# Ledger of designs, part 105: VH-VL binders against Cytochrome c oxidase assembly factor 8 (COA8)

Target 1, 167 residues: Cytochrome c oxidase assembly factor 8 (COA8), of Homo sapiens (Human) (q96il0)
Amino acid sequence: APERGAERRDTAPSGVSRFCPPRKSCHDWIGPPDKYSNLRPVHFYIPENESPLEQKLRKLRQETQEWNQQFWANQNLTFSKEKEEFIHSRLKTKGLGLRTESGQKATLNAEEMADFYKEFLSKNFQKHMYYNRDWYKRNFAITFFMGKVALERIWNKLKQKQKKRSN

## First folded at step 6 (VH-VL)

Design g48 (framework fv_ebrasodebart)
Fold by ESMFold2-Fast, scan of step 6:
Formats: C-alpha cells, structure tokens, sequence
Structure g48 (fold): chain C 167 residues (1-167), chain A 122 residues (1-122), chain B 108 residues (1-108)
C-alpha cells in the first residue's frame, strides 16, 4: 500500500542511493557515482555533541561537495550537448544524413572527433583553470579546519585524562 | 518518524506577502535540502525553488526570481518560503519537500509536507 | 527551457500493465523521477534516478529512461494505484526542476 510504503521509507533516505546507510553507523555514508558528475556524493554523519568548530568543518565540506558536483555535472552535460551539435554540423557539411545506409546512427572518425576535443578543451581552458584554483583553495581551507578539529579533540582528551587521574 | 509539518491556510489580498513554514522532525535537518513546490487548483506541480539546510544556498525558479525568498532556522528545524507581491494566479497549495541528496540538481523529493492552501482574492 | 510532456490520462483494467510516458528533449541524458498523488493528498515518490524504487514501493512499479522518453510501468495494476502521476527532471540549461503536466491513471 502507498501508506505502508511511505512508513517504510521513513527508515531510509532515498535520494542518491537505493540502499540506506547502516542505522548504527557513526561514519560518513558514501553514495554511488552521480549520473551527471560521475562523482560519489558523501552523506555526512552529524554527532549529537558536534562542536561549533566541527559544524564549520562539516558545512565547509558539504558546500565544497555541492560546488564540485555542480561544476562537473554542468561540464559533462555541456560536453555531451556540444559533442552532439558538432557531429550534426560536420555530417551536414559533408552532405551525409544523420543515419547510415544500414540504419545506424552516423558517426565521425577519431581524427575528426579530435578537432572537437581540441576545441572544447581550448574553449574551456580558463573555466578549468578557475575550477582548479578554487578546488585547491577549498581543500586548503578544509585541511586547515581538519587540523583545528584534531587539536580540539586532542586537547579535550588530555583534559579528560587529567581530571580522571586527579579524581 | 520523518515528518514535515506546514503552517495553516492563508487568505491574502493581491499585493500582499505570505510566509509559509515547514517544520521538520525525525531526521537531522542540516543533512538535507528543502524544495518548495506549488499546485494551483486542478493543475500540475510547479517547482519554486530549493534551499540547502547545510549551507543556506538557494536556487529559485526564474519565474519567481525577485518575489520569493527561502530561509531556514536550524535551531527549530524549520524552513520558510516567503512569496511577495501576490497575484490571483498565486492561489495554490504550497508544499515543502525534503531533498535527499542536498543538491538542487539531483532533485529527489522523498518526503512531503501536508501542503498549505494560499488563496489570493480581493 | 525543458518541457516534459505526459498524456493527460491512461486507463487500464485491474491486473493489466499500465504504461505512463514522459517525453522531453534528450530526457535520457537526465535523471527522471516519478511521483504519485491521490486526491487531497501530498505527492509520494515512487521512482527516482530513472530506475530506482524507494523502500516501501511495491515491486510492480518499474521505470526506464532512454532517448527522449521516460516510462513508468505498473504491472498487475490495482484499484489503489489510481492516482495522478508526475514525472520530474532537472534542466541543466536553466538549473531548475521541471515537472511533467501529469497523467491521471484510471483503473476500470
């Protein structure tokens, strides 16, 4: 029944993966590769006692993942669209139909496609340079906050041991 | 028990603003996105926009750009959708829906609120 | 700019297979999603990312997406399956979500 189905859905997130993460898991869940970006999304585990610093790190990682997924999804879709347009234009220029005499979809040979790849890469060069710059900036920031979280956890553990020993 | 509970029905005059709330429970609010979808009487579903409870990032439908604002209050696990300069054709049931992936471009709406009827009439 | 076209209505007899189509330019290059909405109720996700079924949705629901057409298939259709069905996709050019116009499934 739809209502019974809805109740069972309440036990599992259903967006990225058919399979829900283990209920008892205290770790991040990694999903399957996205159809558009071909990158695996991460579902971040949120501890009940998350510190403000841990929250900042998690939000930064989540925002970086959103940015990264969006970039590659857009890039891959643009590539697919422009590739198809290029093939169509070249077949038209050659006086060929979109289908071969055997009924198969007409294609260009590897040497002709090399022209498309060269044009696509050169046209997107600046965009990819800015992506790489921002990617490294984001990873630097994440590494910085990871270090701060690690120091916080070490400090808290040391404080706990001192208090345990004195009591 | 995952649930999205929306505020009650509203009657507004043309030119007014409406702010609909959507209170989430049964899951970690900041791990998901929230989309807003409306449905005019007897018509289909129309997507209005999305907000990440992680980052606060928003993405609005172009038709509503400039008239809609989406926000979240993580302390109360509540999402809000404000629509300004109301017109008669804004009369609709407004739904909030949880977006599972946290991405506006992977729109998987796995749980929906009960809907809020907003009537715009003179 | 993407437009998703669904037939306004589909009728089947109990126990038969219902097929609801959703057509859009190069839809097979996008993820397709399906929602069921019964009168006076909120939509319910029945299929996501082309072919995946959420936990709790009966196995009689299946879907495909290729070329320009996504299809929701309900085998052994039951009276309880009578509802409006909406397809949905993400438009990469505008970066917004688009829904189909909806299909009323009648089981007679």
Amino acid sequence: as target 1 above (167 residues)
Amino acid sequence: QIQLVQSGAEVKKPGASVKVSCKASGYTFTSYGISWVRQAPGQGLEWMGWISAYSGKTNYAQKLQGRVTMTTDTSTSTAYMELRSLRSDDTAVYYCAREHSGYDWLPTFDYWGQGTLVTVSS
Amino acid sequence: QAVLTQPPSVSVSPGQTASITCSGDKLGNKYAYWYQQKPGQSPVLVMYQDTKRPSGIPERFSASNSGNTATLTISGTQAMDEADYYCQAWDSSTKYVVFGGGTKLTVL
Scores: ipSAE 0.000, ipTM 0.503, lowest interface PAE 14.1, mean pLDDT 81

Design g49 (framework fv_ebrasodebart)
Fold by ESMFold2-Fast, scan of step 6:
Structure g49 (fold): chain C 167 residues (1-167), chain A 121 residues (1-121), chain B 108 residues (1-108)
Amino acid sequence: as target 1 above (167 residues)
Amino acid sequence: QIQLVQSGAEVKKPGASVKVSCKASGYTFTHYGISWVRQAPGQGLEWMGWISAWSGNTNYAQKLQGRVTMTTDTSTSTAYMELRSLRSDDTAVYYCARGYSLFHGTYFDYWGQGTLVTVSS
Amino acid sequence: QAVLTQPPSVSVSPGQTASITCSGDELGDRYAYWYQQKPGQSPVLVMYQDSKRPSGIPERFSASNSGNTATLTISGTQAMDEADYYCQAWDTSSDHYVFGGGTKLTVL
């Protein structure tokens, strides 16, 4: 069964739940999905001895996450708004009221909604293409900096081994 | 406790339709997406499609376009997958699974127990 | 067209390292995910976004994704790891998710 409009209307929006990773953790942690983007945020672990390069990588990953969250929150809100406008427009065209006899929001069947979905995807095709392109560019940059961090760690371990051997 | 509980096994004749349900509990239903994945006996996993419980957005596997419809009912925290014009090669265990993201970057962290759909005559 | 290729089977002795590969053009640009499935059971997520491990999955599980090949690595393999393993990725050509054919891991 489709989602009932009256139940949606009567339901207070729940906020995003906050959580904290267990103490003594040395790993990144994943939170609950954001209400608007439906994406799970990652809370990055910050080591005390974080190098400038490691900090740069972490900030790049955080900025990429914020960009990703913002994109999908906006996309989802736009979808919901346009979906409701489409439903209202089609109901008016059919001479139907916006509410059923039970007081619920009137809805369209899946066949009727197919027009909206097709139109929405076509209209947003370029936007999604650019999103995907930018997403891969960001992931490439992150991978590049991960490589730099790995080289730095190798170099530091070589220096440490030389020092330890000298002791 | 996070749990996805699916409807029971179905036996259908070719040309019929089947509608499998997936009732979620232990989390805020509208904050997650639901994917549907099937597995023919002795075969691998096949992704069928995905729906956002919050927005109603759907994406269906290309080969199933026109035959599958995914819906949700937030009042009962239930997702549905309807497959039409059933063929014998649709015989499979059908899984629902909770997803974390829209379109890409998603993963499926909790799975239903599966629903066996047998199509035979 | 777009297929994620996995070896149908991999055998390893207890305590040895198992390596399961997943190859496809999609993996060069897309995240890989890994699932474990035991007979009669639902799949279980063991690795996500190429190299991240979910809470509750043993640290002996690790993964990577480079070039067009994602690899799931199980160090110190135990009898309880015997299962079918599936990779998953976004298929750009179809704009949908695809699974690999699955790899049966035998621990003898």
Scores: ipSAE 0.000, ipTM 0.454, lowest interface PAE 14.1, mean pLDDT 79
Fold by OpenDDE, second read of step 11:
Structure g49 (fold): chain C 167 residues (1-167), chain A 121 residues (1-121), chain B 108 residues (1-108)
Amino acid sequence: as target 1 above (167 residues)
Amino acid sequence: QIQLVQSGAEVKKPGASVKVSCKASGYTFTHYGISWVRQAPGQGLEWMGWISAWSGNTNYAQKLQGRVTMTTDTSTSTAYMELRSLRSDDTAVYYCARGYSLFHGTYFDYWGQGTLVTVSS
Amino acid sequence: QAVLTQPPSVSVSPGQTASITCSGDELGDRYAYWYQQKPGQSPVLVMYQDSKRPSGIPERFSASNSGNTATLTISGTQAMDEADYYCQAWDTSSDHYVFGGGTKLTVL
């Protein structure tokens, strides 16, 4: 019975790198670059007395990070796949093998690859425009909530100072 | 097996538009381009244009610029060619052909069966 | 725009060698491709990259390029080889495909 080669469904890796910071950390940790997105994940610190506003900011940052990780993981995979397909196609049309005489992967020169980059950018132009728009919206929201949290912290410090002066 | 199946024959009046479809099967549609070539009765082959099934980028023959539009639907692996402002001299068999190159012209290794478009008053 | 020139017709006896030429100024720097078209049928690729033969094309078909002239050669020509033959190239300067005018091969 010929073994049906399992078509490895290239499942887009859904896994945000589970970088686990030390348990006693009182600050945000930045992990190594993710192997798929090449983005460095941030593990956000959760204070013991997290306010509802601080929690909302943290959740928004986490969601935005996940969104970025997913986008770039998929984009990098697409880029790599399409680049390889381009190179193979071009080599075939030139009557060249996929490997050099030394057994290395045959590559195209920078001039030949310019065609790929032009085509790739053209194809993905709208996708990048939507990404940029959404990136700005998300970061604006994050910045806005950072401002609110900063104000809340200032107010709480002032109240504590007043209470200490009255006693 | 690799196949290109075109839509049926069309009869049009001068000034009308025609849209011909070409459904591809048996290969990865986005790895190749599609060219359209026409042949008037008793005449030679005339290249009309090329579309990348990967990027959607097009290049049209100068003679047909402004009158021809080529599109692809990757979900159905179908290419379309629309020719507008039809004239009597547009009477021809229209062929879709698979371009071996992904992003530029080389050669056509598979052809559709052809679609006769007749432009008559 | 590049122009590819072919003879309008070539006649050959069965078993003899047919030669169809295609001339163009840029053929020295780019590949020539050849197509066979029988009456009422779609063109079929018979030669690519000057001298390469697709699968299913008989070995009697060969092609060569010398300077600005590509040549399709059919050795031991058979009645079934009667068809129109077109050369084709890619014009890099205009980014257009260019076909020759076609050659009618008659097997007498």
Scores: ipSAE 0.012, ipTM 0.572, lowest interface PAE 9.1, mean pLDDT 86

Design g5 (from g1 with heavy chain D99S R100P G101L W104G S105K G106T T107D P108A; framework fv_ebronucimab)
Fold by ESMFold2-Fast, scan of step 6:
Structure g5 (fold): chain C 167 residues (1-167), chain A 122 residues (1-122), chain B 111 residues (1-111)
Amino acid sequence: as target 1 above (167 residues)
Amino acid sequence: EVQLVESGGGLVQPGRSLRLSCAASGFTFDNYAMNWVRQAPGKGLEWVSGISWNSGKISYADSVQGRFTISRDNGKNSLYLQMNSLRAEDTALYFCAKSPLYFGKTDAFDIWGQGTMVTVSS
Amino acid sequence: QSELTQPRSVSGSPGQSVTISCTGSSSNIGAGYNVHWYQQHPGKAPKLLISGNSNRPSGVPDRFSGSKSGNTASLTISGLQAEDEADYYCQSYDSSLKGWVFGTGTDVTVL
């Protein structure tokens, strides 16, 4: 059950970026599933010497993650709400109560629920299509910036080798 | 041109009702959450209500809970606020404001309308 | 009702730096929720000035900066200019109210 103070896991109140302690294997961390989206957030490692281009890529990835988290949290909430409304409506039509004799929530069988799933998917088809389009566009942009960062790193390494030879 | 335009404000007696509208243009309305924010003359901002892109999540400030109803019509790119049992304390300029896809806890209100004035007086 | 606390007014001369504090509680800023800042000129709608504690939207001068620590967020305006004379509001999400709360507002006067 959600606690009042734990409604959402969020960034530390300090607002200051935190670094991974110096370790050879210091990388991005995967957190527990968000209670609304049910997706695991990635906590990005921020190196001390992050270039402006690397920062731009990281921020793009963070923004894309937040967008994706918000989409699925909203979809899950909508699905749950409409599913509950559908079940209540069908139980009312059958003359049944919302709870069983054992005190559990009354449910519909898989065959009856198939109608809801078909309706939900049909109703949300265009939205899911546009989500997929935007998801691919965002991942294309991330891949593009990853390429730019890779080229920058190659260029910097070549320059470092040349400077080392000169000195 | 991304814009929000509020309408429906006016002078109304205590205990009566008003319905505010907000017309959106220049963006895909059904991809964003929408909010109502009010500001009494000479006072600060007060969040009134918010609604997710598909109406799946709706929330109200305690001061209006049970009296106001937020709704949206994505086919008409419009947001509404039905205000019932109006009180003198509801006198304010009412803004509509856009936020990301749904009621996100981290996301700012990036686009605001110009506001519509509601005056509750006898 | 739990509003975020701001000083009623701050003032400075052109070229000076001013800082506006925004103090919340364990249910909002102290819970880790982001703080956003809005600028409102007289007779105008609020304009987003800082999002997510420290991010500047396109078109906002780098003279404006935000920070957050514990229960308090701060907006700093460096190189104060006449056009900065406005009301400033912080905003955060409040878990106990299950909605957004705004700060009490700060009137910035350029002398």
Scores: ipSAE 0.000, ipTM 0.469, lowest interface PAE 14.7, mean pLDDT 80

Design g50 (from g49 with heavy chain R98T G99D Y100L S101Y L102K H104G G105S T106P; framework fv_ebrasodebart)
Fold by ESMFold2-Fast, scan of step 6:
Structure g50 (fold): chain C 167 residues (1-167), chain A 121 residues (1-121), chain B 108 residues (1-108)
Amino acid sequence: as target 1 above (167 residues)
Amino acid sequence: QIQLVQSGAEVKKPGASVKVSCKASGYTFTHYGISWVRQAPGQGLEWMGWISAWSGNTNYAQKLQGRVTMTTDTSTSTAYMELRSLRSDDTAVYYCATDLYKFGSPYFDYWGQGTLVTVSS
Amino acid sequence: QAVLTQPPSVSVSPGQTASITCSGDELGDRYAYWYQQKPGQSPVLVMYQDSKRPSGIPERFSASNSGNTATLTISGTQAMDEADYYCQAWDTSSDHYVFGGGTKLTVL
């Protein structure tokens, strides 16, 4: 089932496999925002002559992207659910209807919603702290490997230029 | 100490359903996901699916789509896996496992003890 | 079914180096993970993210992943290392975890 397959991709460490770059693309390709995480996935180009170091960097970036998309898909879902429950509770407490005269969903003003945002951030502080800790660790590792790959490419390019000059 | 404790062995007839439980302790249950993996007698490991204890979102193996349902009960820190329309080839040890190394990690650092489910006539 | 290929068995004498391979297209763009399973027991993670060793796993365990082939290496193999070993990766095409068929390590 196609619908089930697409929804399953959004809950798993995925997003990368859902978008296909052009067949002969020589660069990374950026897809549309994921429905649940609202983040744009990157499909990484894999060179035929990829070095072990380049492979390590690419895999780290792909895993980090999938982890990041899963985290934010879960966070956005939680936010939406808690927001709806908060609005419902407040409207009921005030004796107000859940629908406007036109049948649209009733909402709270910005001042009232500020209480929700404060409460949500407080409740989710530990989760976001874990996320930030892991995010910094991942970005440090990515930056370190990017530096190594850059040095490797410079070295290889210098060797190739010297060969052309000698011929 | 981090532990996953599973329910006891089950014997079922073909066509029945089985529901296996996995009680987690020693960590914040709602921050991580739980995967289910089965192993038929003398065979290898087969991944069945994953559930987020945080969001309730699930991802099931294609082979089991339509037959498996995974749920959680956050009040008891327990995950459940229900498999329907049982066949003889569903006879296996069923494991739950969690990935606590980092949030959203796609591997298994802690495993339950396993639950033997026997499907026979 | 499984898209990761492992040899069904590997035999070594105590003190020798054991090498277990795992091959599949998934390993070209995904991390490899390794699990050890002894008879009647649950699997135990022995290597993660291609080459990293969890706390508590002996230093004699190491691993690599190059191209489409991941390798688990056990140097100075001991009798206690006798077990079934499984590799694992994420399969992008099916969006699920995939395990190798398993390798039975026998220490003669």
Scores: ipSAE 0.000, ipTM 0.477, lowest interface PAE 18.5, mean pLDDT 79

Design g51 (from g49 with heavy chain G99S Y100P S101H L102Y F103L H104F G105S T106G Y107A; framework fv_ebrasodebart)
Fold by ESMFold2-Fast, scan of step 6:
Structure g51 (fold): chain C 167 residues (1-167), chain A 121 residues (1-121), chain B 108 residues (1-108)
Amino acid sequence: as target 1 above (167 residues)
Amino acid sequence: QIQLVQSGAEVKKPGASVKVSCKASGYTFTHYGISWVRQAPGQGLEWMGWISAWSGNTNYAQKLQGRVTMTTDTSTSTAYMELRSLRSDDTAVYYCARSPHYLFSGAFDYWGQGTLVTVSS
Amino acid sequence: QAVLTQPPSVSVSPGQTASITCSGDELGDRYAYWYQQKPGQSPVLVMYQDSKRPSGIPERFSASNSGNTATLTISGTQAMDEADYYCQAWDTSSDHYVFGGGTKLTVL
């Protein structure tokens, strides 16, 4: 389990949230979901004697996390904006106000919203395909380096055992 | 063949604005971002900002915030950088460079030829 | 304010190994990138993500990043390698990319 402590969270000017991990964590720490991306950020633990290969893997995982966070933050914001514009447009066409008598936002029924979902999915088809391509590439690279790190750790343990026996 | 072609040199007076264009070809414009980098005569490289041709998101260097605007026109595969309230220390060669569509990652792998902007009275 | 520190100049004889360093706290958490710029020309990417070489860049170019110091290494340096070299990384504290001050490589 993650070590717990006081959490501080900020939203960067770029629109990506930041968080401060618990002090003196010994493992990767997982934060709450980002408001915009709806993804949980991870703070990676840095070992005392991190190897160059381990550092390379950590940087790759961190970069992949930041890429994923920004992609989904942008998609969610675009979806919300276009959804609101679609609803306003349809309500205006019907001669209706944007708010109900109770002051709540006026909404469309599921049948009308189906038009928006179809349009949004069609319009964003290529973006999602490029995301999936990049996501698979990144996960393949991460898996590859995780394997390298595992082999390095096994090798180091074997070397230490042999040295201890010989000395 | 991938190339970025920039608009021609400009001479401006202090207080004026300049808008530099960068036309991309040889790749799918919306898959990448464009970063703008400037270089004053005899000086080093200075990052100005980034725009995603995919999302339209921008991020500008803090010292230029409020003076710079970056835009794209996907129909012509062109990026634009407008710098306002020009000062003599804005005299520089301005470069556009292809960067990832995601700001935090990646290299500037192809660069435009540069646009000299001279600000003088 | 974070900065990437490079030596202003490095001189080597033809055929010898040139080493250009770039130091900054951001390099411990972020990838280093390297650019070559010849007089009157645009920068050219020579190394990316700490140690990767773009297609078209000679094998004599290599790079590493350990701790807070990134190093560009040019083995068997040729006269054509004479240029200014810039390192680059993302700076989380300023939320933008930063370049090193540049290193003038002279091959004499």
Scores: ipSAE 0.014, ipTM 0.591, lowest interface PAE 7.3, mean pLDDT 82

Design g52 (from g49 with heavy chain R98K G99E Y100G S101L L102Y F103T H104F G105S T106H Y107P; framework fv_ebrasodebart)
Fold by ESMFold2-Fast, scan of step 6:
Structure g52 (fold): chain C 167 residues (1-167), chain A 121 residues (1-121), chain B 108 residues (1-108)
Amino acid sequence: as target 1 above (167 residues)
Amino acid sequence: QIQLVQSGAEVKKPGASVKVSCKASGYTFTHYGISWVRQAPGQGLEWMGWISAWSGNTNYAQKLQGRVTMTTDTSTSTAYMELRSLRSDDTAVYYCAKEGLYTFSHPFDYWGQGTLVTVSS
Amino acid sequence: QAVLTQPPSVSVSPGQTASITCSGDELGDRYAYWYQQKPGQSPVLVMYQDSKRPSGIPERFSASNSGNTATLTISGTQAMDEADYYCQAWDTSSDHYVFGGGTKLTVL
């Protein structure tokens, strides 16, 4: 019989390295959205004959995914905490409690929340600008290495053709 | 500026329990997890488990399951590790270590100074 | 059994290059991390994600991870580099981090 007393395991934010497919994968696997970043992790397949260039591309893609997930997990956590702090601050200023008579969380209307969203956007403008710049830089690098891998594969096919012709 | 400060050395008898504290400063405590690692005299590093300061959820090394409990107190930015049913082979220096938001990026970027726990009669 | 294998000791002369290896199947798919521990002190992260160096770690420290072997390289080794060095990687089968057995670096 199944036990109910097993210690809880965290479903903490995780990247590709902590994603476990049900069996050995022969292709990339996409997991469920991470609870903090809301992004789906990709578990990259490693071919047995992976070249150093292919390994570099794969690790670059993995590193970019980890960077992207960490950025959005941190951003979403910050947004959630600052939003809650803002709501509590405004409710305190109004002399209101954190919960209604019905036990629901007290909330602010869209008009009142507009101040928070404007402030959050303004405060994070530079951060999001740098994120976008780095995001494009990373995708340019990935595209470049994808091209190099493609050329390597073409070269290997040409080498095989030459070897066949020489035989 | 990031610092982890642990409680002082402990001497315990076999069968007792020990609770080590780790007070964090210089960062937003709830944004990062805390791992615990021990090192027996003259031996290597042994990972014990991890706790999320955000959720309070834990993951423990299999061999310590049932004997270890990790907790956090957000109001004091402090993590705790309690080890029960102590044996002589639990004699070790116990470290807390800060992890990044994702353990695969920066598993242990900052460490506490360590707490010596001696288990003997 | 040992998941990550390190040599127990490595000796070099001052100014020479020290090389410390760490071998294990998981290193083919996982990032390697390196820690330095001096007597009576807590470990210090010296390399992360195979080859990246934290701020404050001298440029003479470098690392790589090829196949199932990660290597920590210290060029122009100094007396202050004498320490125990531990590699680390995530082990999917045990669902946790594993450390190598450690390597004692002696600068003669």
Scores: ipSAE 0.000, ipTM 0.484, lowest interface PAE 13.8, mean pLDDT 79

